VHH binders against p49116. Designs and how they scored, part 30

Target 1, 238 residues: p49116
Amino acid sequence: EGPLLSDTHVTFKLTMPSPMPEYLNVHYICESASRLLFLSMHWARSIPAFQALGQDCNTSLVRACWNELFTLGLAQCAQVMSLSTILAAIVNHLQNSIQEDKLSGDRIKQVMEHIWKLQEFCNSMAKLDIDGYEYAYLKAIVLFSPDHPGLTSTSQIEKFQEKAQMELQDYVQKTYSEDTYRLARILVRLPALRLMSSNITEELFFTGLIGNVSIDSIIPYILKMETAEYNGQITGAS
Key: E = the ipSAE of ESMFold2; O = the ipSAE of OpenDDE; V2 = 0.75 times the mean of E and O plus 0.25 times the DockQ between their complexes.

## First folded at step 1 (VHH)

Design qB4 (framework vhh_7qbe_3)
Fold by ESMFold2-Fast, scan of step 1:
Structure qB4 (fold): chain B 238 residues (1-238), chain A 118 residues (1-118)
Amino acid sequence: as target 1 above (238 residues)
Amino acid sequence: QLQLVESGGGLVQAGGSLRLSCTASGFTYAMGWFRQGPGKEREFVASISGSGGSTYYADSVKGRFTISRDNAKNTLYLQMNSLKSEDTAVYYCATEWRGSYLFDSDYWGKGTRVTVSS
């Protein structure tokens, strides 16, 4: 009935860990990525339509789309994260062959292709100068994706996705009235998110997680975190 | 919650030798040594793969330093020969988690201090 997203859902502010270390390391990258992941999950939880789907559906939905949400978050927060510096450091390390014993040539190729796809995606979003409202609606479109296997409330999810698409169209037409093809240029960027492997994203950004836990295993706990714990993760408090 | 503890540093005369050790509280894959000299930034010294089959050295230490490991003891070693005054630094060990692309350490203590007198 009402709009899918409010002005509060446009605000997306990442707080980075205190200063970048001399040498980029897996723990700094993991801490930065975890803060972005927690911010993204908190953002999703705040949407009334998402809450209305119920806890089991919420968990299944986020498990299916977290990589797409995370990648959109990386693009939106690329400057505050110094993402290009992080990716350059990883590429240089891979090329230095210090980890030849850990990675086959085929795996190195897959990881390098993933990094280049990620860089291309972030650069395309920067070139389009995607604003905060556009990012909020793009995140909503990927969040309410009815086409992931194993989802039970697909018709309701599809309805919310269509609502997100309609509200994005309305916003772009009103705000960028002079640019007839802007919406089309934005929407054709989304299929690229499905080409990026969640397993490679975990390898690049979440290797430092204690206990060797997967993102799939922690998602239910993040979604159930109380406000104090959630704010602590975002701000770096214990 | 992996811990790394460095030892073996001390005062040595130029041209001398010293052996550093680093003990990990659990299994590690790749490991390496870094150092930080007075008024300098931390720099890479040497690394060794999980199997011990591959080793890499900074140009400044090639031919003088040898990195090795004992996986049964979860211990990393750095044999330093032909020491120069420029090798004076605090030496830190670092480890990489399985699947990691980066050098990292769960514990960067004070390291072990090496002073080379001329």
Scores: ipSAE 0.006, ipTM 0.139, lowest interface PAE 10.1, mean pLDDT 81

Design qB5 (framework vhh_7qbe_3)
Fold by ESMFold2-Fast, scan of step 1:
Structure qB5 (fold): chain B 238 residues (1-238), chain A 120 residues (1-120)
Amino acid sequence: as target 1 above (238 residues)
Amino acid sequence: QLQLVESGGGLVQAGGSLRLSCTASGFTYAMGWFRQGPGKEREFVASISGSGGSTYYADSVKGRFTISRDNAKNTLYLQMNSLKSEDTAVYYCAADLRWGSYDTPEYDYWGKGTRVTVSS
């Protein structure tokens, strides 16, 4: 049968708001993150296997894994986003708060731990020099996770995940034939994605953008958007 | 060091409206409004999360006051409608770096306040 992902699904191009401000602000961060989130959702909904699961299952899968998809997208688009600059600015702001004896205990600690986990994840992916094909299949493995509570059609989801794993293996073995353990090194990075809190990601990257609703609340609407509406959201065009 | 500057206070007749603003000199997460009336302790009025996804109000202002924020401008707002004499107070803007869900954050950064006087 045909592959799970086509060449179209390997293409993942983020359009950033321009220009990056001299002094980083919440609006720029939220706009950038929103574009990446919308791109990630549009990517997922374009997969025929994903569409075949039906609207309710699609919504449940994305609600469960959006943070993992978003984090993989941050790693993949780190250069385009100047992510290291964004994270460094946030860390500097938090450390200045601590220096002024403004330590808010566990919350500041949790946020800083989240940022360091994110930095380490992105650095590990950069060190492995993960290519676009590898990112596409890692995102597919995360998307088609059959182990989230409340899912129906779990056998079908598991088969799509297995297909993603098999196609990634075939690609890596052919493209990086001399690196026998590359696939293992890549796959052991995935559990780290589940250590990152979606609530902290939401506060860090989506401050002010979502308004009075959570990302969970907007996911069904994003998944139902027509291509024209999606393009308007990622470019800011009205 | 983070600075918060309130504006929009003044004298208004009972039943009238005012909009307070608070501009932060830098990046903030949790923000809120507090007030201190004559002969009273400082009391909570309203708070808003960093994302704007959660808002909380004191029972005395629910349905009359609306808190909002414009993160692009680092500005917090309090729209006050149907003002009562009991709303007479100095209104303080507060900010914190706390993340995640919160109901009533303990704030580290405070403005100097803006006075609101509601006359009968």
Scores: ipSAE 0.000, ipTM 0.136, lowest interface PAE 15.0, mean pLDDT 80

Design qB6 (framework vhh_7qbe_3)
Fold by ESMFold2-Fast, scan of step 1:
Structure qB6 (fold): chain B 238 residues (1-238), chain A 119 residues (1-119)
Amino acid sequence: as target 1 above (238 residues)
Amino acid sequence: QLQLVESGGGLVQAGGSLRLSCTASGFTYAMGWFRQGPGKEREFVASISGSGGSTYYADSVKGRFTISRDNAKNTLYLQMNSLKSEDTAVYYCAAGYDWLRETSQYDYWGKGTRVTVSS
């Protein structure tokens, strides 16, 4: 019974498409978001405990939590992504859509509220100075959530979540021994992830996907990809 | 529905060059080129990852063909150099989430563009 996560699971390196265009467009944003999504799914698939649950359970878990994993990834990779610049470009695109009578004012307010919640989450994580080990365990806690509707093997999923929580506690208490309340401050951030709409995330970051293709529909295919193909999607390198 | 439209096919002499293009109606992840010659089964030619950073080639075309993509234009390219008579085929563009050379893993296909290499 070794640890749930190894040092290889702490490493989370996003390589952005290069070069960044002078004017951001929906294809660049979609490519950047797709790389982060692929990195997040590849990260999950590499966990032995996750693999042990079997293909059907793996698909169900990722379908239930991809938005939470993606949002944690956005927070973790905010600097390398220049996330503030991407969000500003999305806002400009939405404002232009209203001016061209393509989108209602009520819809843009809903989307703007989502962007503000995302910014608030990322800022809270930055203020807490969450490290790579903490992000890895938070992602594991989110991944091994036994309480999503329709899940099977919930007892085993709960045991893996508890193991993630215990290992995070041990890490934080040893590494940040003088900050008795750090773990509590970190864990109370997680419920906010479930309040963010996966439909709005999909519209903002994945609007370049066409052919009635949803993130839900592509998850099984991404999870079946070979490691080399995952790395190719993420790094843009052979 | 995602549509793929190939162009650039034609008649070319052995040793010549030709560039094929495939325009997608929207964003795609993995893309590839396949071909079917007279009296032969459809075979893999080349594939490229969503980012363009990883490429795979059939042994028969390595060093002669180059696959590339322009994601801003939703366009895939195949630069074919040092063409041989055995390269004569209908060339098909394919798109999907897996590029492992298996036809069954591509969800979208173009109608093909004909390439004829004369001796």
Scores: ipSAE 0.000, ipTM 0.151, lowest interface PAE 14.2, mean pLDDT 81

Design qB7 (framework vhh_7qbe_3; at its last look DockQ between E and O 0.10; V2 from the best seeds 0.00; counts 0 for: pae E 14.7 > 2, SAP .739 > .668, placed apart)
Fold by ESMFold2-Fast, scan of step 1:
Formats: C-alpha cells, structure tokens, sequence
Structure qB7 (fold): chain B 238 residues (1-238), chain A 120 residues (1-120)
C-alpha cells in the first residue's frame, strides 16, 4: 500500500567525532566508521518492510550486505567524512610501512586494489551527482537482495527489492525527466560493491573498534539494540 | 618478509601449566595467539597491542591464560594455567607489521604452530 521508503528514510546525517585530529589515526577513523555503520543499521531497521521480514531474516540480510551498505554510506557521506583525506592517510601510512621485512607484497596489493576500487566507486557516484533519494533506494536495493546463500523468505525479499527498483525508477523519471539514461548509469554502478572484500573493509576501518572480532559476529547485537530503540520511539520513551 | 617461530608446546596433565613463546624476525604491531583443535576451525585465544598496553582474551581462557610481550626481544608469550582437556590444540602465533592493518587474516604472518596436548 504505501511506498517502501518515506521522506524520513531519505535523511542520512552522519555526525563526525569532534574535533578532527591534526594527524589522522586509527582510533579516529574507527570511531567515524562505527558511527556510519550504526547509522546504516538504524536506517535499515527503521524500514517497515525490513521489520516485516522478522528478526532472523533481518540478521541474515544485514550480515550478507553490511559491506555494500557501508560502502554506499562512505560514498554518500564522503564529504562529511573527508573520505579522500582518510584514504590518503591510509595509503601514505602503508607506503611508509612497505619494507622487505614488513608487509607482504600480495597483502599490500590486495589492500591497494581495495582502496582503488573504493575511490573509483565514490568518484563515479560523485560524477553522477547522486542525490539523497537515489542513495536511499540504492541502499534498499542492496539490503533486499534475495540472492545471498542461506536466506529464507526469498520471494518476499525479491518483492521488496523490485518495489525499491520501481520507486527509484519513478523518482528518477519524475525528477530528472530530461535524462532518459540516468537510471541505467546509476544501476550499473551497483555490481562493483560486491567486488569489495568485507575483510579488507574491517581491517581498514574497524581495527580500533572490535579488535579481532568480525563485524559479522556483532551485527545481531547491533540490530537488537536498534529494535529496542525503535520500540521505545513508537511506545514513547520514559 | 616477517617470520614467526612458536615454541613451548608439549604434553601436560589437566590442571597443569605451559608457557608458549613466539619469536618474530622483526618489529611487529599487534600480536596474537590462535588455536585449532581436532576437527575444529582456527579460533582466537588472545591478542596484545604493539605497546603491550591492551590485551584481549576469548571467554574460554579468561582468568587462566595471560598474554605478554618483550619488545626488546621481539617475543610474544602465552602463560597457560589450569589447563583443561578442551585446551588441546595446535597453537599459532600471528603478527601485524602495520599500525593500520592490525587484524589477523589467514594470509597474514603466521607461524607453523606448536602442539599442546592436555591429558586427563
């Protein structure tokens, strides 16, 4: 009956830790990334269609797609985060750490390739001037992916993904009526998200937050916290 | 390329103690211990920051195991007390040579392992 996303789901405001340090460090980057991750989980949990799938399905979906959601969030919040400065600092640190007795060439190559892919993705989104509505629907399309192994309720997930695709199409056609091929240009960017390793994302952005524990292992706890927050909002907080 | 060598494993009776060592060929940031028991995947045991100021333990070993390091010797230690049959495993040392890449992945710098067998 109603739209998949409301205007409240378009709003995506990242609040950065203050002040920004003179020299970027692991802890500042991890805190910034953690805020983005929590914002992304809060965003997903607030969608009625997502809630309707049930807690087990919600956990499985987010565990499968958190890296795609996080990367879209990095692109959307790139200016607020000064992401180019963060990536430059990481690259500079890695280059300074390259020695015959330190990092392996293969590991450095994997990390550099990941950073390159991330930069190219963010640059492509910036060139397309993706707006808040478009980001909201792209996040919904990746969230409601029915093709991850082990999912149940795949028919319902696919219906929500199709609804996200249709609403994005309607929005783009109405808002950018003179640009017939805009939707196609946006959608062909999405496959690149699945080429980026979640392990490398964890290593670059989350080392200070969770130690050696994976994001995958903490997602159920984050979603339970978000469920409690949502219930508090609809019943009225004390 | 960084190399790690573990030592100190052996056969010990339940309730006993062992000290494992891991020597690195050069400076490392974070270091950790992992173990793999029969028919199980490799699991986290304990980790220590480059300065030694922060330590983290798996719930199964808290209160029994102590991780420490001697940066002057590029050596990591694991003091294992009150050993149980469930602690039987091959113990692996892992190291990060980078401040930014402090997580331990399968393709990271790992030793060959040292076997610990706890008899009842």
Amino acid sequence: as target 1 above (238 residues)
Amino acid sequence: QLQLVESGGGLVQAGGSLRLSCTASGFTYAMGWFRQGPGKEREFVASISGSGGSTYYADSVKGRFTISRDNAKNTLYLQMNSLKSEDTAVYYCAASPSEWLQRFLDEDYWGKGTRVTVSS
Scores: ipSAE 0.015, ipTM 0.360, lowest interface PAE 6.4, mean pLDDT 83
Fold by OpenDDE, second read of step 2:
Structure qB7 (fold): chain B 238 residues (1-238), chain A 120 residues (1-120)
Amino acid sequence: as target 1 above (238 residues)
Amino acid sequence: QLQLVESGGGLVQAGGSLRLSCTASGFTYAMGWFRQGPGKEREFVASISGSGGSTYYADSVKGRFTISRDNAKNTLYLQMNSLKSEDTAVYYCAASPSEWLQRFLDEDYWGKGTRVTVSS
């Protein structure tokens, strides 16, 4: 068996909606996030090992880790997205979008803390100067996590995760040979992803999905979506 | 179980005005209008935030159309001025500001549409 990831899996280029408005409205934020979500899912789909697990298992994996993948994507694309500006806009919208069935004080606190955690995570990744290869492997490690409940083919998933870890280790050793503990430094960031609520992330970035509709519910459809179809939409979607 | 019902469509002469309404059976945060013209694909028209404080328009309708909402009535509006033949379409109310995400929503998050015909 060949490597888990190839150079083609390192490329992760997000195309932002254009032009950027003076005021980052809900539409712009949602579209930006949606594009990132798709890009992340598409990236997963591009991995042969992922494909080998079958559609049902793939769906289950993505449902379990989409928030983590999305967050890694935010970190990786923070500059392109102007993430700080987006987060500031989100905060402003929260203040301006007070509804009668609005969030409780406790919920507001949770949301604000979540935003803080997102920002801190992204900042920490930036400080580490994580490169494209490292992001790819970190995403793979997150994607092929065997510890989620309800997964099938757990042994195979674990095997793929180990491959990702080994390849990351080899890459870091080769590329950053003078930094003996770099691998450890980047891996210890992963637990922070598990502290973040997928529900709050969805609320912040994907406002408009209400009721019983969730990112979880649309993931199967995203995974079936053709790349060409998406590319066509991003050029004319606004 | 959300239901969206559009109204206000009809025949209007070029340069004329129409006001579309969409009544929702419940509260939705962000809402938008889409349209599908003859032989064309569905396209985004406008979106509005939950509070109504943030709006976004397609370039093709900017300056001519105004999206608004009355949350007390769970109603979304689209004021269409200076209508053109190119605006002829079935207009749909949507419970999402994202065209990309909207495609994955079930029928409950789409209205049945109201037809707008602009004659030259």
Scores: ipSAE 0.174, ipTM 0.600, lowest interface PAE 2.5, mean pLDDT 88
Fold by ESMFold2, look of step 3:
Structure qB7 (fold): chain B 238 residues (1-238), chain A 120 residues (1-120)
Amino acid sequence: as target 1 above (238 residues)
Amino acid sequence: QLQLVESGGGLVQAGGSLRLSCTASGFTYAMGWFRQGPGKEREFVASISGSGGSTYYADSVKGRFTISRDNAKNTLYLQMNSLKSEDTAVYYCAASPSEWLQRFLDEDYWGKGTRVTVSS
C-alpha cells in the first residue's frame, strides 16, 4: 500500500540557540541537545505507521531506541551544531573535573571512548555523504526495531521495518544507480548505534540538573506533547 | 540575578501534609523541587513546565506530591500529602534557564532550601 515516509519526513532542520557564546557552557550544550531531541521525537511522532501502533507500543519503542535516533540526528546535524567544537569543549570540561576532583578512572575511560566512537560514527556518515532521504529511512529502520524486549505488535513493527528497508533500497538504486555497494555500506554503519550508551549520552549532552532526570523516564510525556509545544521546545521560544 | 525564596517547611507527623512555596524574583522557564536527606545526595522530586501544563515526578513521590505554579504570582508550589519519615530532607526550589529537560547549574538557579522533618 502507501509509502512509509513522505517528502515531509525528509526535512530535518535544526536551529541552534542564538547567539553562540564565546565559550561553550553546559547551558548552550544542553539547549542545543534538547532542541535536537524534540526535533527527533516530532519526526517520529509524525509518521503514520508510528501513530498506528498505539500509545503503549509507541512509548516502549521510543524508550528502546531514543539514543540511536538522537545519535543519527547528531550525525545529520553535525555541521549545523558545530558538533566537533561541542565535543572538544566537553573534553576540556572533563579534564578540568579531573584536576579539581578525583573522578573514577573507569568512568572517565568509558566517557572518552564513547566520545571517540561518536566522532568516528559521525565522520563515517559524512564520508559516505548520506543524504536527507537516506537519513530518514535509516531513522525509520532504527525506530521500527522488532527485537526489543517487552514489545507488543512485534509482527507489525517488523513489517514497518521491512518496508523502510525496501524504500531505502529503492531510493538508493534509483538515485545512486552507478554505485553498486552504496546500500551495503550504509547499512553496515547501523550496528555502531547499539554501542552508544544512553547513560553517557545523557551525561554528555543533558547535564544541567542537580541530580539526574533520565530521558527514558520522560519519553511518554514528550510523545504526548501538543504540536505548538514541540515547536517551542525545538526553537527554544520564550 | 534570579532570586528563589522557599517557605512552608516544618515539623509534621507521618501521614500528614505540608505545602511548600517558592517565589521567584524574575523570569523562569521550567521549575522544580529537589531534596537532600541526611547523609544522602540531592535528589529530584518534581518539575513543571514554564506554561504549567506538564508535570513530572520521581517514582518515590508519585501520587503523594503535587507540583503546581502560578505564573501571575511568580510562585511555585509543592503539595506534600501522606508524608513518610523518608521524606525528611531540605527541599530546594530550582529554576531552569530553558524548558524542563535542562539540568540546573549549582549556585546559579537554586533557593536556600526549606527543612521538612517528618516524625516517625
Scores: ipSAE 0.000, ipTM 0.158, lowest interface PAE 14.7, mean pLDDT 80
ESMFold2 (binder alone), look of step 3: mean pLDDT 81; pTM 0.834
OpenDDE, look of step 3: ipSAE 0.015; ipTM 0.328

Design qB8 (framework vhh_7qbe_3)
Fold by ESMFold2-Fast, scan of step 1:
Structure qB8 (fold): chain B 238 residues (1-238), chain A 118 residues (1-118)
Amino acid sequence: as target 1 above (238 residues)
Amino acid sequence: QLQLVESGGGLVQAGGSLRLSCTASGFTYAMGWFRQGPGKEREFVASISGSGGSTYYADSVKGRFTISRDNAKNTLYLQMNSLKSEDTAVYYCARDYGSWLFTEGDYWGKGTRVTVSS
C-alpha cells in the first residue's frame, strides 16, 4: 500500500570527482559515470516495490534496463556533469582519429550517431524542464518494464509500471495543470532510450574500468552491496 | 610488464579460412588487430572491448572476419573467412589501456604473417 515512490526517491544527487582535471581524460569520465551508475542502482534498490519482487527478478530487471536508467541519469545530471563538455571532448577525439586516417569512417559514424541521439535526448529533456518528481517516475516506468525477454514475474512488474504511470499522471496534472499536453510530450521521449546501444554506452563511459567484465555481469554484485558501500562509491570515499 | 605474442599465420588459398591468436601476459583492456601489407601502411582490422561486448571492423573485412576473446586465458582471436589476396599482410595485435573506441594502440606485438595465394 501507499505510493510507489516517496520523497526520498525524488532526491538524486550526483557528487562529481574533484578537482576537475585541466584536460578531460578517460579515467575522470569513467569515475563520474561509475558514480552515476551506482547512484542509479542504489536508487532502484531503495524502492520497496522493487525489493518485494525478489533478488532474481531485481537482477533481471536491472540487467535489462541499466542503460535506460543510466541515460535518464545523464539527462537529469547533465549540468552537474558538464555532459556537453564531456561529449564534445569525445567527439573531438573521434574526429582527430578520422583525420589521421587511423580508423574507417563507418566505425566512427556509428558512435557519432549514438552521441547525437544522446545529445538530442538530453536537449529534449532540458527543453521540457523535467523536474525531479518526473525523472523519478520516468525511471520507475523504465525499471518496471514487463516486456523484457526472460522475465517471469511479468504481471506484478506490469502492475508496478501502471502504478508509476498513474502517479506520474496525477503529479503532472496537479503541478502543470496549465499544460494539457505535457504528459504526452514527456512519455513520447521514452521509446528513444531503447534505441541506445548499451555496448556503445560502455565504450564511451566505462572504457577505463579495470577488468574484462560487462556492466551486465557486475549488476548482481552491485545490487547486493550494503548502503555504506553504495555511499562510498557514490561519493568516492574508500 | 605486458607482452603480446601473435600466432596462427601461414599460407592459405583464396576463399580459405585461418584463425589468428594473440596471447597476452599481464592486464588487458580493449584489444585489436592491425595489419601491414607489402608496400602499404599499417591499417586497422578489428577491435574488441575489454568485456567483449563491443566489436568494430574495418570496412574491407566486415562480414568475413570475426574478433573474439577469452579473458580467462588472456587470449585474443581473429577468425578470418573468405580470404582474398588483398588480405596478405603481417598481422599485429595491440592493446589499449582506455582510449575511446580503441583509437590508439599502446603496445604492438611482433606480428604473424598471412599469405593468401590466388
Scores: ipSAE 0.013, ipTM 0.364, lowest interface PAE 7.2, mean pLDDT 83

Design qB9 (framework vhh_7qbe_3)
Fold by ESMFold2-Fast, scan of step 1:
Structure qB9 (fold): chain B 238 residues (1-238), chain A 119 residues (1-119)
Amino acid sequence: as target 1 above (238 residues)
Amino acid sequence: QLQLVESGGGLVQAGGSLRLSCTASGFTYAMGWFRQGPGKEREFVASISGSGGSTYYADSVKGRFTISRDNAKNTLYLQMNSLKSEDTAVYYCAAEFRYWGDSTDYDSWGKGTRVTVSS
């Protein structure tokens, strides 16, 4: 019983690696992205409803939605990450890749379309001035998505998603009472998250992972980490 | 982890031909073939750029081997002609899949496919 999310779940503070290099490189970007991913998974694991679904269901949900959670995290932490600077550096590298014949034209197009979609999403969230409560509930809505293939406990997941939607509606109506269409403008942004390729996200932000391990393969291990290990990863003090 | 699966190896007579294939589980940039013969260290055979526009060959195989790729299928090929007993080796597929940086080191390696050239 009680609300799906507590005030504790509204706090989402990314600590960036220090010092920032003069020129962005794959290792700095990967470490920054890894911290955001760990923060996102720690956030999800802290929700009692998430734990109530059981370990197998929890792992399946995060495997299905990590890219959506990560993208929402990028939007929320865009200023802290200097995301615009990171994306500009990626675009510059991509333009140089054309000159060096490193990528096919079709692949360059796919990666550029992904970057444009990401920029549009982050810009739309910034223009709407999405607050911490709204981000927390949007993350909960995508986390508790009952429509991913292969999921069990679909009815319970749907119930938690509906609870997240109801609590978001209550919050927006009370906090932004004069903006009648704010909730609709926020919710209509969510479908775009599913159009973004997790493979391209992984390539752009996690290229520096040792052994070229997939995010899908490490999710079960991250979810099982002790709280101290989680804190060490998100603060860089492991 | 990017997975590479080689196929097409086998036994062939000197002067014969074989075609090796390597299928990647995802997107790759540069790809290459390496081989390790009995009692030898692993050596470079051939490489191809991400677009397929540039190819490079070891002197020992130049004019006999042709590297190519089909990016739509994430598949690399090595056409081996005029095979010699010295070509007997386990052939390994290697791929670069890092988006960033200028490292030419291959990030992923297959388990290999055996090629035996008899006299």
Scores: ipSAE 0.006, ipTM 0.345, lowest interface PAE 9.6, mean pLDDT 84

Design qC (framework vhh_7qbe_3)
Fold by ESMFold2-Fast, scan of step 1:
Structure qC (fold): chain B 238 residues (1-238), chain A 120 residues (1-120)
Amino acid sequence: as target 1 above (238 residues)
Amino acid sequence: QLQLVESGGGLVQAGGSLRLSCTASGSDYAMGWFRQGPGKEREFVASISSSGGYTYYADSVKGRFTISRDNAKNTLYLQMNSLKSEDTAVYYCAAKYRSLFGTPDEYDYWGKGTRVTVSS
């Protein structure tokens, strides 16, 4: 069989909403995050191995790992998103909420701890200078996780994860041949993704979603979008 | 979607104790208890953070009620001591996951309630 990922899966280009508002607001942040989420799910659905698992398994996998994929996407696209500026705006909002007693101190602490974990993760990835191939395979490793509850076809998912790990190892050993411990440094960063709350990610980045709609409820819809419909969403035009 | 199921309600004598439980289909939510007595509006009773580290109580129940949670079991508890006739109400379990831009007492998910009657 061929490689798990092709060169087309290494390309991960986020297009930001334009124009950027003079003052950052929840709608701009939500639209930016939604574009990244859509791009991440389109990336996943384009993988032949993922398609082979079937619609029900695809939905279950993405529901289980969307926060991990999204966080990897934030790290990969941090510069194009000006993620530091977005996080600074969120922190400023939280600090103002403390002063006005609009949010509980406990809730603010939980959200601040999440932001610190996110910043630490993104900084660690930047320090390691993770390239596009490495990001593609890290996303594949988290996507093809056989250990989420309720999954079917776990043996096939595990084989795809092992294939992703093997191909990442081959790439790193050939490309960074003088850095014997690079792969280990990269892989030990992945467990931290599972400690980040998807509910807090929703509050930070997706508060502007219409109604009280959860990411879990929209995932099946996004995965079933036609390419033309998907392109309409990410470009903001038909 | 998050489901909340309350249990433990019943008839109890004034001065007695009762423990309510609420089983949730998920975690990472701030949770609380609300109650609605006969002919009254729904009122806040107690809340607990997702970690369990912070708790808040209505003045009417401070010192008598204790809110706690077991995250391994996805279960919320309300230990009610020194019960009074005015504690008679239907008790509702509630959870919130979208609170960054909301009010502190807005809750997104609600259980169907469990009835508590305190007799003299």
Scores: ipSAE 0.000, ipTM 0.147, lowest interface PAE 11.2, mean pLDDT 82

Design qC1 (framework vhh_7qbe_3)
Fold by ESMFold2-Fast, scan of step 1:
Structure qC1 (fold): chain B 238 residues (1-238), chain A 119 residues (1-119)
Amino acid sequence: as target 1 above (238 residues)
Amino acid sequence: QLQLVESGGGLVQAGGSLRLSCTASGSDYAMGWFRQGPGKEREFVASISSSGGYTYYADSVKGRFTISRDNAKNTLYLQMNSLKSEDTAVYYCAARGLSYWKDTEYDYWGKGTRVTVSS
């Protein structure tokens, strides 16, 4: 009966590890990315519509879209993360790897193209000045995607996605009434998220997480975490 | 903690093939193969991601060697084709911990398996 998302779902606050190291390293990058991933999963599990789909459906949806949610989170939190600095450090390292002949040139090119696509996506979102409400509904649209293979309850998922689209439309038309094409500019950014390789994202940001285990393997456990355990992850271990 | 055991080494003639295996006590680690030839430094051969989707090769072995894994069996493989005398080395299985931007940074190492390529 009510809106799909409440004010609590619009608020998205990432707490970074402190202090930032003098030289960026894999531990800092992985811890920062892990906090964002855990925040994103907690965000999803707090949505009543998401809870109503049940645990099996919840796991399947997040497994299918975690990379899209994570990428939207990177764009939304780019400033607090100093994402441009992180990506520049990774690029510098990859360029040095070419000179040292440690990695395949073709593989490095593929990874560099992924980083370029990520930078372009984040820059496009920044230029559009996407606000917190718009980010919340874009995340809801990708979360409630009925078109992933193997999903059950696809009609219910599609209903929630349509509700997210309608509420985003209503918000944009009221808040940015002077910009007739704003919604279209925002929505055409979403297909780019499906061109982002989840495997490359995992290798760039999560190689150090939980002894190099895959994100796909840990998703069911993250979604089942108790509130206290979850809070420990997003604030970091003391 | 993590244990790596290599097998499959031996004597093979130039132009021949050999498959090395590495059995791990756990899965989903990013893993690789390194080798050390007589009187040479240890060098990178190939690596495979924890997700299994990505592989990297040294230029000297590209097109001849194939790295693969079977996570259900906790086993890493190196298929070596068109072997040359310069491939003679002790081959080491290695697993990566907290290092995604240094391909040569590996935290866990096996004891090695010897490969000799005769003319």
Scores: ipSAE 0.006, ipTM 0.201, lowest interface PAE 9.9, mean pLDDT 83

